# Designs tried in a protein design chat: VHH binders against Lactate utilization protein C (lutC). Part 4

Target 1, 175 residues: Lactate utilization protein C (lutC), of Deinococcus radiodurans (q9rt57)
Amino acid sequence: PLSRAEILHQFEDRILDYGAAYTHVSAAELPGAIAKALGNARRVIVPAGIPAPWLTVGMDVLRDEPPLSHAELDRADAVLTGCAVAISETGTIILDHRADQGRRALSLIPDFHICVVREDQIVQTVREGVEAVAASVREGRPLTWLSGGSATSDIELVRVEGVHGPRRLQVIVVG
Key: E = the ipSAE of ESMFold2; O = the ipSAE of OpenDDE; V2 = 0.75 times the mean of E and O plus 0.25 times the DockQ between their complexes.

## First folded at step 1 (VHH)

Design m1 (framework vhh_7mjh_2)
Fold by ESMFold2-Fast, scan of step 1:
Structure m1 (fold): chain B 175 residues (1-175), chain A 119 residues (1-119)
Amino acid sequence: as target 1 above (175 residues)
Amino acid sequence: EVQLVESGGGLVQPGGSLRLSCAASGFTFSSYAMSWVRQAPGKGLEWIGRIYTSGSTSYNPSLKSLVTISRDNSKNTLYLQMNSLRAEDTATYYCARDYYGSGSWFDPWGQGTTVTVSS
């Protein structure tokens, strides 16, 4: 088994290898890290369950309550979410669309996704990650997988058009 | 409204074979990819494989030689054929509607059917 430090280093390496951006900050540094990641982005979508302390006065926050239209989501500069669990061996982040992640459209339509991962949400293996969301699956909750390096043994013959997912991902690990 | 119901589980001897079924209702079955997932007692979930709308399949490499997934769109039914069963295959088996594009996975999934591999 890997130590906690090794698990964190492996997760960072996998995320960077995928081409996503990565930063590791303390809880006190988190609002500043989010603001820095947004940079010139003006409009950020946040689900209802995002903790208020994560947001700074300078953000143009679009709440998804009531739900924003597809066109409104497409016009936003970024979306900010938490996650359900992260898997270090593959660099995968799983969303189960609870309050701090919001509905699936929020993680699929905006071009830039900022995902906050708590240090204690990172597990070593795919098995541990899937187990962490087993209750959500039994409840019928949808799952979204991000930043994965897992390839299938077959080529995909069918494509889903018009649903690309974000072109940019910023992972912020807080702990 | 949308419903998935697995069936066909039971007691099987090691080395035996078993075919599971998943009956879908409340949605246009032929328009979705479908997956099979299992969970052994006290263990995590394990993805078995998917079948696309085209009929093409993709499997967990660890299980590829042991299973075959098929579908009958005229009956709104998904199948999992399992061969050379081992004690390790004892699990509850679930079918799931699979949104495989853009990182999406499972929604909804069924109640499960239990397979026990024992003498």
Scores: ipSAE 0.000, ipTM 0.113, lowest interface PAE 16.2, mean pLDDT 77

Design m2 (framework vhh_7mjh_2)
Fold by ESMFold2-Fast, scan of step 1:
Structure m2 (fold): chain B 175 residues (1-175), chain A 121 residues (1-121)
Amino acid sequence: as target 1 above (175 residues)
Amino acid sequence: EVQLVESGGGLVQPGGSLRLSCAASGFTVSSYYMSWVRQAPGKGLEWIGRIYYSGSTSYNPSLKSLVTISRDNSKNTLYLQMNSLRAEDTATYYCARVGYSSGWPRAFDIWGQGTTVTVSS
């Protein structure tokens, strides 16, 4: 078995292998890291469950309440989400579409996805990752699996229905 | 044997700059999260910051504008650059290897002996 430090290093290595951008920051540095990742992107879709301290004054925050249309989502510059779990051995991030990720369309339609992963959400193996989302599967929640900066796909009980997914992925690990 | 040896401390004038070094032996610094920690006379330990495998850094918000952490993998050495030094920066400075847990606060499993910085005029 790998040490915790080796698990974190492997995760970074796998994410970079897929061509996604990667940054590892403290909780205090997180708002600044999000702002830097956005660059000149200002219209940011922010699910209801995203902690207020993550948001910076430069953001034009787009809330999904009332729900945004597909055209509105397509016109956004970026989407900011958390995640359910991240798997080190494959560099995979799983979304179960709880409040800090929002409904599936929010993470699949915009071309730029900024995904915040807490250090304690990173597990070593695919088995551990699947176990971490077992409750969400039992609740009937859709799952989205992210691998690099390419199109995403649903695994287990949910299929991708004609969406190509974000072309750019920035992973920010916080802890 | 695993060992960390700090150097570069000494007397410095207020407003001055100083670079501390931490030489590692028995392990590779780029394979671990490495931190700098300080202790002022009569005070507790204060975490300064850490450097990750990628070379990215994370700092104590109170100190971020005053310090920079870097490393030279070819020399297996960690550095702490300090600028605009004040009397309150007088402390013993330690480098430390971060153990299995990366939460806040972080657990340290290997420490150096420390190097003393005195800011005085």
Scores: ipSAE 0.000, ipTM 0.153, lowest interface PAE 13.3, mean pLDDT 80

Design m3 (framework vhh_7mjh_2)
Fold by ESMFold2-Fast, scan of step 1:
Structure m3 (fold): chain B 175 residues (1-175), chain A 120 residues (1-120)
Amino acid sequence: as target 1 above (175 residues)
Amino acid sequence: EVQLVESGGGLVQPGGSLRLSCAASGFTFSDYWMSWVRQAPGKGLEWIGRIYSGGSTSYNPSLKSLVTISRDNSKNTLYLQMNSLRAEDTATYYCARHPTIFGVYYMDVWGQGTTVTVSS
């Protein structure tokens, strides 16, 4: 197996290779890192499960209750989510759409996705990642794979109507 | 105008090798993920593989041992190296651009295609 430092380095390498942005911060630095990633963006979709300390006073927080329309999601500057697990060897982040990620549309319609990954959520192998979301699969939860998910010819060749995915991804590793 | 132009196709004998090129223009090539896709006569599209902006690759497992994808960002060019060609590799080969969409893998710009015929 790889050491924790090697796992973190490999994950960063993969994320940067995909063209996503990456930063690694302490818990105390996290709100500032989120604010920095947003820059001039104000209108941020925030799922209900996002910890209040992550939010800064400059954000125009958009809640998904009642549910935001497609047009409202498309007009947002960014979405802020956590994740279920991240896989170092492929640079993949998996969302299982629990409270800190929200329904699929929240992370797939806005053009800019800021995804917070706790250091302890990063595993080395695809097998470990699949094992980490086994409970969600047993519950029948949908999964979204970011950056290097399992690709099939059908997924590679056709766009899912109404779902475009973000053009920008900022990964913030906290720990 | 955003454009992709493939070249390098032609007639190759079985067991031979061929390198295809794809010239990109009208966009910042280095920022984009790129794919190769092929279509055999009378068949559907088959994804070959992709290369990420930083140079890492992901391949269709059925084809991985036969192909290598690379890119030269200074020349705005994508490459597909094919070895040990068989008659069933006869197809039109396309390069295509991914709009760097995370969570959704699709191609928004396609080349015109270049034809590879594997025959005696």
Scores: ipSAE 0.360, ipTM 0.679, lowest interface PAE 2.9, mean pLDDT 87

Design m4 (framework vhh_7mjh_2)
Fold by ESMFold2-Fast, scan of step 1:
Structure m4 (fold): chain B 175 residues (1-175), chain A 120 residues (1-120)
Amino acid sequence: as target 1 above (175 residues)
Amino acid sequence: EVQLVESGGGLVQPGGSLRLSCAASGFSFSRYAMSWVRQAPGKGLEWIGRIYHSGSTSYNPSLKSLVTISRDNSKNTLYLQMNSLRAEDTATYYCAREGWLRGPYYFDYWGQGTTVTVSS
């Protein structure tokens, strides 16, 4: 097994390898890190379950209650979510669309996704990751996997021209 | 706008070698993992391999001994070197950008494809 430090370093390495941005901060530094990631962008979609302390007064917070239209989601500068679990060995983050992540459209339509991962949500192996979301699967919850590449040779590939998820991903590990 | 343009396809004899190129524009190429994917006539898509921004690679185990993927971030260009070509390697070859989501949006941009025909 890898040590915790090795697991965190591997996760960072994998995330950076996919071209996503990565920052590791303390809980006290988290609101500032989110603000910094947004930069000049201020209109951020925030799911209902996002802790209020993560938000700074300068943010133009767009709540998804009632649900925002496709056009409203497309006009936002970013979406802020948490996650269900992160897998170090593949650099994968799994969303199970609980309150702190919101419905699937929130992670699909905006061009910039800021994903907060608590340090204790990062596991070493794919097996541990699937175990962490087993309850969500049993409940019939949808899953979204954020990963630049862990496809096997035999997967069914969907080819769709001009349809994409977010073009930018900022991962903020807090702990 | 994001563009991926493949080149280098053509007719090759069995046992021959061929190098394909993919010119990328409209995005920060060096930040993205890139893949090669092929489709033989009448068959589905087959993933060949990927290269991460760092240059590390991951391959389809069935093809690992036959192909090498490389990139030149200064030229925004992706390469696929193929050796010991067989008739079954006849296919349209695509370069693709790996997105952040799996499923319907696993590859968020594709090139037009370049055709490789292996025959005598």
Scores: ipSAE 0.006, ipTM 0.256, lowest interface PAE 9.4, mean pLDDT 82

Design m5 (framework vhh_7mjh_2; at its last look DockQ between E and O 0.19; V2 from the best seeds 0.00; counts 0 for: pae E 18.3 > 2, grease 31 > 24.2, SAP .75 > .668, placed apart)
Fold by OpenDDE, look of step 2:
Structure m5 (fold): chain B 175 residues (1-175), chain A 121 residues (1-121)
Amino acid sequence: as target 1 above (175 residues)
Amino acid sequence: EVQLVESGGGLVQPGGSLRLSCAASGFTFSNYYMSWVRQAPGKGLEWIGRIYTSGYTSYNPSLKSLVTISRDNSKNTLYLQMNSLRAEDTATYYCATLPYDSSGYYSFDYWGQGTTVTVSS
């Protein structure tokens, strides 16, 4: 097994390898990082379980209560979510669609997904990831896996695309 | 406010060595991967390499010069050691938080004003 530092590096590497954006910040820096990631995006779908401190000044918060139509979801500039678990081995983020993640449509329809991952949510192996969401599965919760092909090198005249639903994925690790 | 300040540039003879520094402030430096990029006169931005939070390094495979990236988290400083410099290494060098985004392009969160390196006999 890898050390914790190695796990974090591996996760970072995989995220970048398959073309997602990545940053790592402290809790105090998180709102700023979210704001930075948003750029000109303002209309942000925010699941009910997203902590208030994650919300940024100027954000036009779109709540999914009542549920937004697919058209409304498509017109949003971004969606902000947490995650259930992240797997460093593959750079995979798993959503179990609890309150801080929202229903599955929120992670699939908007073109820009900002996903906040706590350090303690990052495990090394796929097995560990599966185990981490076992309770969710038993509860009958749907799972969404955000992942993509990983390159063995950081940059080689080869474009690597991720398979994560939204066209744009920003991963923000906090801790 | 996030700041990146590059230093160490100057005039150096071919075959010489130079060590650039990048002083970071306004963010938790140790939590970020950092990159060096450069822009030669009349040319586009060229990625040099990256150092991950773990200290692992990746370099542009197209580089012809010998480079080593390192970091000192206790000093919030990024370094670029360049050896066997050639005229082609003449450029302005920038340190940056330079992520790879989902569009397949490199974009930066932050970078400094740059430090100019001129390799000439």
Scores: ipSAE 0.006, ipTM 0.270, lowest interface PAE 9.7, mean pLDDT 86
Fold by ESMFold2-Fast, scan of step 1:
Structure m5 (fold): chain B 175 residues (1-175), chain A 121 residues (1-121)
Amino acid sequence: as target 1 above (175 residues)
Amino acid sequence: EVQLVESGGGLVQPGGSLRLSCAASGFTFSNYYMSWVRQAPGKGLEWIGRIYTSGYTSYNPSLKSLVTISRDNSKNTLYLQMNSLRAEDTATYYCATLPYDSSGYYSFDYWGQGTTVTVSS
C-alpha cells in the first residue's frame, strides 16, 4: 500500500510513460491551466456538465446539443472532459460518459483530448478503479478506458513531416 | 535559436558497443525531457526511450536491455549507450525534445539532424 503522495507520483509517472502530457494545479489555477493546454487551439468541444468557470474567453465552445456530426467532431481542435476515476498503478483513466464527459464519440474522434482529473478520483489499484465505476456499470453506462500502449504513445513524439502518430492526451490533475 | 547536434555514429562490429552524444544549445536544456529515436534504412521511425528532468528513464520494451539513456545538464548533453549491437541496430539515430514545456503542456518539439550507426559483418 502506497501513501497518497506516492500514488500521485506513480500516476504522473505512468501517464508520462504513455507519452501523455501531465500537469498538477490548484482549483484556482485550473481555468488558466486549461487555457495553457489549449495554446492556439480555439474550437473546443465542451460537454454539458463541464463547469462554466473552467471556460475562458479565448475558446470557441462547441456544444454537443444537438449532437455534433462526425465531421464537426473531426474539425474540432480539442475536447475537454472530466473523468470517473483514474488508476495510478497502470496510468489508466476511466470515463463513464456522465455529463462532464459526454457520449463516447466526443472523447474518441478529436485529435487532442484535455482530461481533468480531481486528486480524489485517483486510486491505487485496478480493483479500486473497477469498484469506483460499479454503479455506472449497473446503470448500463458505457465505459472508455484511456490507457496508451507505451510504444504507440511514444511514437507520437517522433515529429517528422509525413509521420502519423497517435492522438494527444493532456492530463490536468486538480487539487 | 534551438539546436540539437548528434555525434558518435560510425561502423561497429556485431556485439560491439557505441555511445552517442547530443549537444543542445539555444534553450534551458535542464528543463526539457529528451528522447532518442531511430530509423533503419527503408523502415519507419522507432522510439528508443526518453529521460525526464529528474533523470528517470523510460524505454521501448523491445530495446530496454540493450540501451541506456543519460544526461549531463552541466554540459547540455544527452547520451545513448548501446551494447551488444546487432545488424538490426543499423539506423540513423536522432535526439529530440519531448513535445512538452517544463510545466507539462504540449509545445513545439525540436529535432537533431541525426547520426548514422552501421553494424556490419
Scores: ipSAE 0.249, ipTM 0.666, lowest interface PAE 3.0, mean pLDDT 84
Fold by ESMFold2, look of step 2:
Structure m5 (fold): chain B 175 residues (1-175), chain A 121 residues (1-121)
Amino acid sequence: as target 1 above (175 residues)
Amino acid sequence: EVQLVESGGGLVQPGGSLRLSCAASGFTFSNYYMSWVRQAPGKGLEWIGRIYTSGYTSYNPSLKSLVTISRDNSKNTLYLQMNSLRAEDTATYYCATLPYDSSGYYSFDYWGQGTTVTVSS
């Protein structure tokens, strides 16, 4: 088995291989890293469960309560989410659509996705990833798998045509 | 103005070694992931490997035993060490920045002019 350092490097390697942006920061650096990833973008969809300290004064925060229309989602500059678990050997991030991620439309429609991954959410293997979201599956939550090489589908829960993951993805690992 | 300048190419005998350099200027080198790529005569581009800002490396599996990528952030220089060279390693070798959409990164798709390595007896 890989050490924690090797798992982190493997994850970075896989994310970069499929053309996503990657940075690794401390918790104190996280709000700055999010702001830097946004650049001049200001309209950011922020699910309810995102910790307030992640946000900076320059964001025009869009809430999904009441639910944003497809037109509003399409016009947003970015969406900011956490994740359920990440898998280093495949460069996969799994969303289980809890409060820090919001409903699937928030991650599928906006063209730019900023995804925060805590170091302790990174596991090595697909089996470990599936085990980490087993409770979410039992609750009937949809799963979205972000991977550089393929469309993600969940045949058991929802058929989603044309799912390719975000066109632009910024991964920020914090820890 | 971003510049990448490769050097260190030349004629080498089979089994020999060669160290290529890539001098970078016009950006904060220590904040960028860097790659080496090559193009053999009459072939397409072949990725050699990548080096992260931390110094961690990832290689094309077919080349892994022959190459080592390193960086010296104090000199803004990227290196490619090649050993046990074969005739099939004859190519123009380029350094490049790691491309991505500008999501708050200064990621440019820049390629140097290349440096030519010829492996011939």
Scores: ipSAE 0.000, ipTM 0.120, lowest interface PAE 18.3, mean pLDDT 79
ESMFold2 (binder alone), look of step 2: mean pLDDT 80; pTM 0.803
ESMFold2-Fast, scan of step 4: ipSAE 0.000; ipTM 0.144

Design m6 (framework vhh_7mjh_2)
Fold by ESMFold2-Fast, scan of step 1:
Structure m6 (fold): chain B 175 residues (1-175), chain A 121 residues (1-121)
Amino acid sequence: as target 1 above (175 residues)
Amino acid sequence: EVQLVESGGGLVQPGGSLRLSCAASGFTFSTYGMSWVRQAPGKGLEWIGRISYSGSTSYNPSLKSLVTISRDNSKNTLYLQMNSLRAEDTATYYCARQKYSGSYLYAFDIWGQGTTVTVSS
């Protein structure tokens, strides 16, 4: 068993090991951290349920309501989502496509994904992560796994070169 | 300009061992995670395992007892050590670079041309 601090350190290590960007901020710092991560990106897509306080007045926000076309998603510079749970031991982030994550196309088509993870959403083990999304699975919700689970062989992804999600991932842990 | 070149394949007897190398050029090797993938004749791709930029490894559970992955960042070289080889391990072996972002851990953007390993008399 790991302490809370060890779990957070392990999560950061795994995310950075994959080549994704990582920052840890307070709730008050979150809008500024998101703006900084966007940098030169002009159009950011957000799901309908994204918390308004995460957005600054300077952001060029494209809401997915009504749903944007695939061509519009492909033209976006970035997408901003929350998550359902994060798994420290593998550096995995799971989306169950509730309101703050939006439909799966939002997390797959844009080249740059900014994912906000609350500290209390980070668990140590794959088992705990699966338990955290059990209700969503029972409801028949689709799941998206970011940064992959090293314990799981995804034969479909290995077989199909060039059918991948975003090329860049920025994880922002808030708490 | 980015290239991965595998070497070390060939004929090996059942029960034998073999070490494959993968020489990387055209990118900063030390900042990328790397994987080994194989394809047996007439079959699909099978992921063997990966090594992070920091040297941590993870393996396909079905193959973990057979293989060890290592890297030498000073030589821009990735290695696959295989032991106790069986006829069913006959395949073309590829090294592959994982995407910089780390999203979708099993996704690869650069592949080598492959090196063939034949396990037979």
Scores: ipSAE 0.000, ipTM 0.161, lowest interface PAE 12.3, mean pLDDT 78

Design m7 (framework vhh_7mjh_2)
Fold by ESMFold2-Fast, scan of step 1:
Structure m7 (fold): chain B 175 residues (1-175), chain A 119 residues (1-119)
Amino acid sequence: as target 1 above (175 residues)
Amino acid sequence: EVQLVESGGGLVQPGGSLRLSCAASGFTVSDYAMSWVRQAPGKGLEWIGRIYPSGSTSYNPSLKSLVTISRDNSKNTLYLQMNSLRAEDTATYYCAKSYDILTGPFDYWGQGTTVTVSS
């Protein structure tokens, strides 16, 4: 088995291999890291379960209550979510669509996805990841697995209004 | 419960056409990359192509001019249109769901539907 440090290093390596952006920060640095990742993006979809301290004064926060249309989601600059678990050996992040992630469309339609992963949510193997979401499965919750990478770099991928997946992924590990 | 159910296979003559369907339940097909994969008798799996959430498609270069992948979001159904069928297209055809929106590993497969191209 890998040490904790090796698990964290492997996760970073896998995320970067996909072409996704990665940063590792302390809890105190997290709001600044989110703001830096957004850059000039201001219209940010924020699920109800996102902690208020993560948000900065420069954000134009878009809430999904009542639910935003596909056109409204497509016009957003970014979506900010947490996750359920992250798998180091594959560089995979699993969403179980709890309050801090929101419904499936929120993580799939916007071009830019900023995903916050707590250090203690990162496990080594796919089996451990599946075990970590077993309770969500028993509750009947759907799962979304993000493999990382930028779909925009695929020359055959054509973006159409309201019908596209996220093209950019920024992973922020906090701890 | 996630399920994929293929239909539309059967016996066809060389040069003929077939449209295969894959009805999905328990998830929304437009949220994931969806693929068609085939296995000829005594051969390994051969990837045919995929359709992304955006509606864009990617094909195996050796098959690109012979097949078209599409979906009907209102019916939550994936399709494979095949034209100019040859004896070498005889295979069991599967629809498969990627676990992500890109090219990640398949987490669900259909049961398969058999296509036989013979006179």
Scores: ipSAE 0.000, ipTM 0.113, lowest interface PAE 16.4, mean pLDDT 79

Design m8 (framework vhh_7mjh_2)
Fold by ESMFold2-Fast, scan of step 1:
Structure m8 (fold): chain B 175 residues (1-175), chain A 123 residues (1-123)
Amino acid sequence: as target 1 above (175 residues)
Amino acid sequence: EVQLVESGGGLVQPGGSLRLSCAASGFTFSSHWMSWVRQAPGKGLEWIGRIYTGGSTSYNPSLKSLVTISRDNSKNTLYLQMNSLRAEDTATYYCARGEVATIPYYYYGMDVWGQGTTVTVSS
């Protein structure tokens, strides 16, 4: 097993290797880090479970109640979510679409995804990650896996019509 | 309607081999990566491996030497070959459908699960 520090460094390395942005902040620094990541983006989709203290006055908050249309989601500048678990060895983040992530469309349609990961949600191995979401799977929840990697000649990328996924990912680790 | 139906489970003696099948219907099977997952009695879910649309595979390192995943797109069927079975391999085995959404990050989830097929390894 790796030490805790090694697990965190490996996770950062994997995320950066995939071309995503990474920052590590304290809880007090989190709202500022989110604002900095947004830059000029103002229209932000915010799932119901996102803590109010994470939000800043510069945000045009888009709530998914009533549910936003596909066109409205596509016009949003960013989406802000938490996660279920993160896997260090692969640089993977798993969403199980609980309240702080919202329905699947919220994280797949906008072009920019800001994902907040608590330090204690980062596990070393894929097995530990799967175990962390076992209850969600038993409840019938869909899972979304955020992972980087190079396309190989033997892998076909399946594109869902009208769903392009985020082209930009900012990971913010808190703790 | 979209369905996955596992079959091939049953009672197997230790050291034996078994091939599980997963029949897919209601969607374009060849367009999806597929996964196998198992759950032993009283234990959590354990990911076994996946097979991509092009046929390449990725396995749980703990199980890599014991299993092989394959697919036959002409039959809309996913397979799991298991060799050298041990009592610890007693579990309910599930197949699941995956989806790859985009680049530069590969976003995928398992959105359809089969009902499971039970494998019992005992004499």
Scores: ipSAE 0.014, ipTM 0.194, lowest interface PAE 7.9, mean pLDDT 81

Design m9 (framework vhh_7mjh_2)
Fold by ESMFold2-Fast, scan of step 1:
Structure m9 (fold): chain B 175 residues (1-175), chain A 118 residues (1-118)
Amino acid sequence: as target 1 above (175 residues)
Amino acid sequence: EVQLVESGGGLVQPGGSLRLSCAASGFTFGDYYMSWVRQAPGKGLEWIGRIFSSGSTSYNPSLKSLVTISRDNSKNTLYLQMNSLRAEDTATYYCVRTYSSWYELDYWGQGTTVTVSS
C-alpha cells in the first residue's frame, strides 16, 4: 500500500500531468489561496454549501438563488466548489452535486473552476472512489468526473481527439 | 426525446467553403453547449469546437483558423462554417449536445458526410 504522503504526491502528479493547476495549503491559508487563484477575476459563483470563511474581500459573490441563467453562468469569471471524493491513482475528482458543489450547470458552464479538495477526501484507488459515492448513486444524483488524458480510461467515457483537459481547473488541496 | 439532425454535407472542391446546419428538438436548446465532432473514414473521432448559448466559442487549436461555429437560438439551429477545405477534411460531421468542451458529449446526431474532391 502507498503511504499517505505517497498518495498525495501521486494525486498532485496526476493533476499536473493533464494540465490543471495544483496547490496544497493549510485551512488557515485556504481563503488566501482561493483569492490568489482568482487573481483579477471578481465574479465568482458560490454554491450555498460553501463555508463563508473561504470568501475574501474583493469577491463579487454570485449566488444561485434564484437560479442564474446560463448566460449569467457563462459570463461569470469562476465557480468555486468542493467535491465528493478524489482518486489519487488516476487524478480524478468526482462531484455528486451536493450543496457545496451546486447543480450540474454551476461546475460545467464557467470557463474557470476552482475545486477545493480536503486531504481526507483523497483515496488511493478507483474502487475506493466509487464506494465513496455509492450512496449518491443510489439517491439518483448525477456525477461529474473531472479527469485528464489517459486518466479517463477507468470511467468509460468516449475519447475524442483534439479535446484537451478539464478546461481551466485549479485544484486546492486543504489539510 | 432529444433529436439532432445535421444537413448541408456533400461534395465540395478543394479550397471551397461549406456551411453545415444542425436542427435541434426535444430539449431547451439555449440551456446547452453544442459541439461539432468529425470522423474521417477509418479514423477516430476528432473534436472541432463548442459554442454556448451566449455565442462564446472554444475550438480545437489545430482547426481554429479553418472553422467558425455559430448558433441561432430562435431557430434551435447550430452551424459550422468551414473554409479552405482540403481532402483531409473529408469526414462525417456530427452535431453533439454537450455540457463541456471535452468528453461530456451526451446526444449525437446521425451525421452528415462532407467529401472534398475535384
Scores: ipSAE 0.000, ipTM 0.252, lowest interface PAE 12.2, mean pLDDT 79

Design p1 (framework vhh_7pa5_2)
Fold by ESMFold2-Fast, scan of step 1:
Structure p1 (fold): chain B 175 residues (1-175), chain A 121 residues (1-121)
Amino acid sequence: as target 1 above (175 residues)
Amino acid sequence: QVQLVESGGGMVQPGGSLRLSCAASGFTFSNYAMSWVRRAPGKGPEWVSTISGSGGYTSYADSVKGRFTISRDNAKNTLYLQMNSLKPEDTALYYCAKDRWLQFGYYFDYWGQGTQVTVSS
């Protein structure tokens, strides 16, 4: 029973709830929003599938071809990715590691992750999100779920010790 | 070492019932949301149901709403799926899945062998 506006508002609220940064921009504003999010960060890992118009001349683009070592990924200032789908009810973003996201290490090792979500990639429920990536699962693709909560509307959240991932997440919704 | 072991599958007539169980070990069970995911022969995986760590919140795929009930017993580290009014299209291998926390995310995986449910006349 949620309208599209309510779905988008809920997504923003969930993302902000776990301390991630959130910005909603038009396609024309997207390169500026990415540049603003980066601030003084220069060395940005950019997967092959990222559209060239998203990039600005101030970026020192790091390509993952040939593949960057763990140490090289750890020294990067940020990684820029798209996503497969986003789930409003939990504030979850799912990566299936296609060309605009790159291999799993690209989103797990750098300390700062900028994730671009198209407005039309945001679904209401966990069910819809899982269904949206069913083809990727069939292909044997790994999935990464970015969220501050559980896969439900659970309000009781616990971090698991020992997981190495980004300390900062900037979500940019475009559309 | 994290492990999930599914059981309770079998053959049943249309309109029948089955109760699936998933025994969890190697993590603090009550801290994680748990899900049931199924895969029919020749088809991709379909999410079925999720329950919060506390058991206070549940969600269901439209195809099973009103027929299936997810529950958990945190004292026994066990997840359940009560399946009523079973249909031939419910025939699938059923998997138990756990969220894996990342710095900014959760990851779920199919760590069990699954349990086969066959609905036929």
Scores: ipSAE 0.000, ipTM 0.144, lowest interface PAE 12.5, mean pLDDT 78

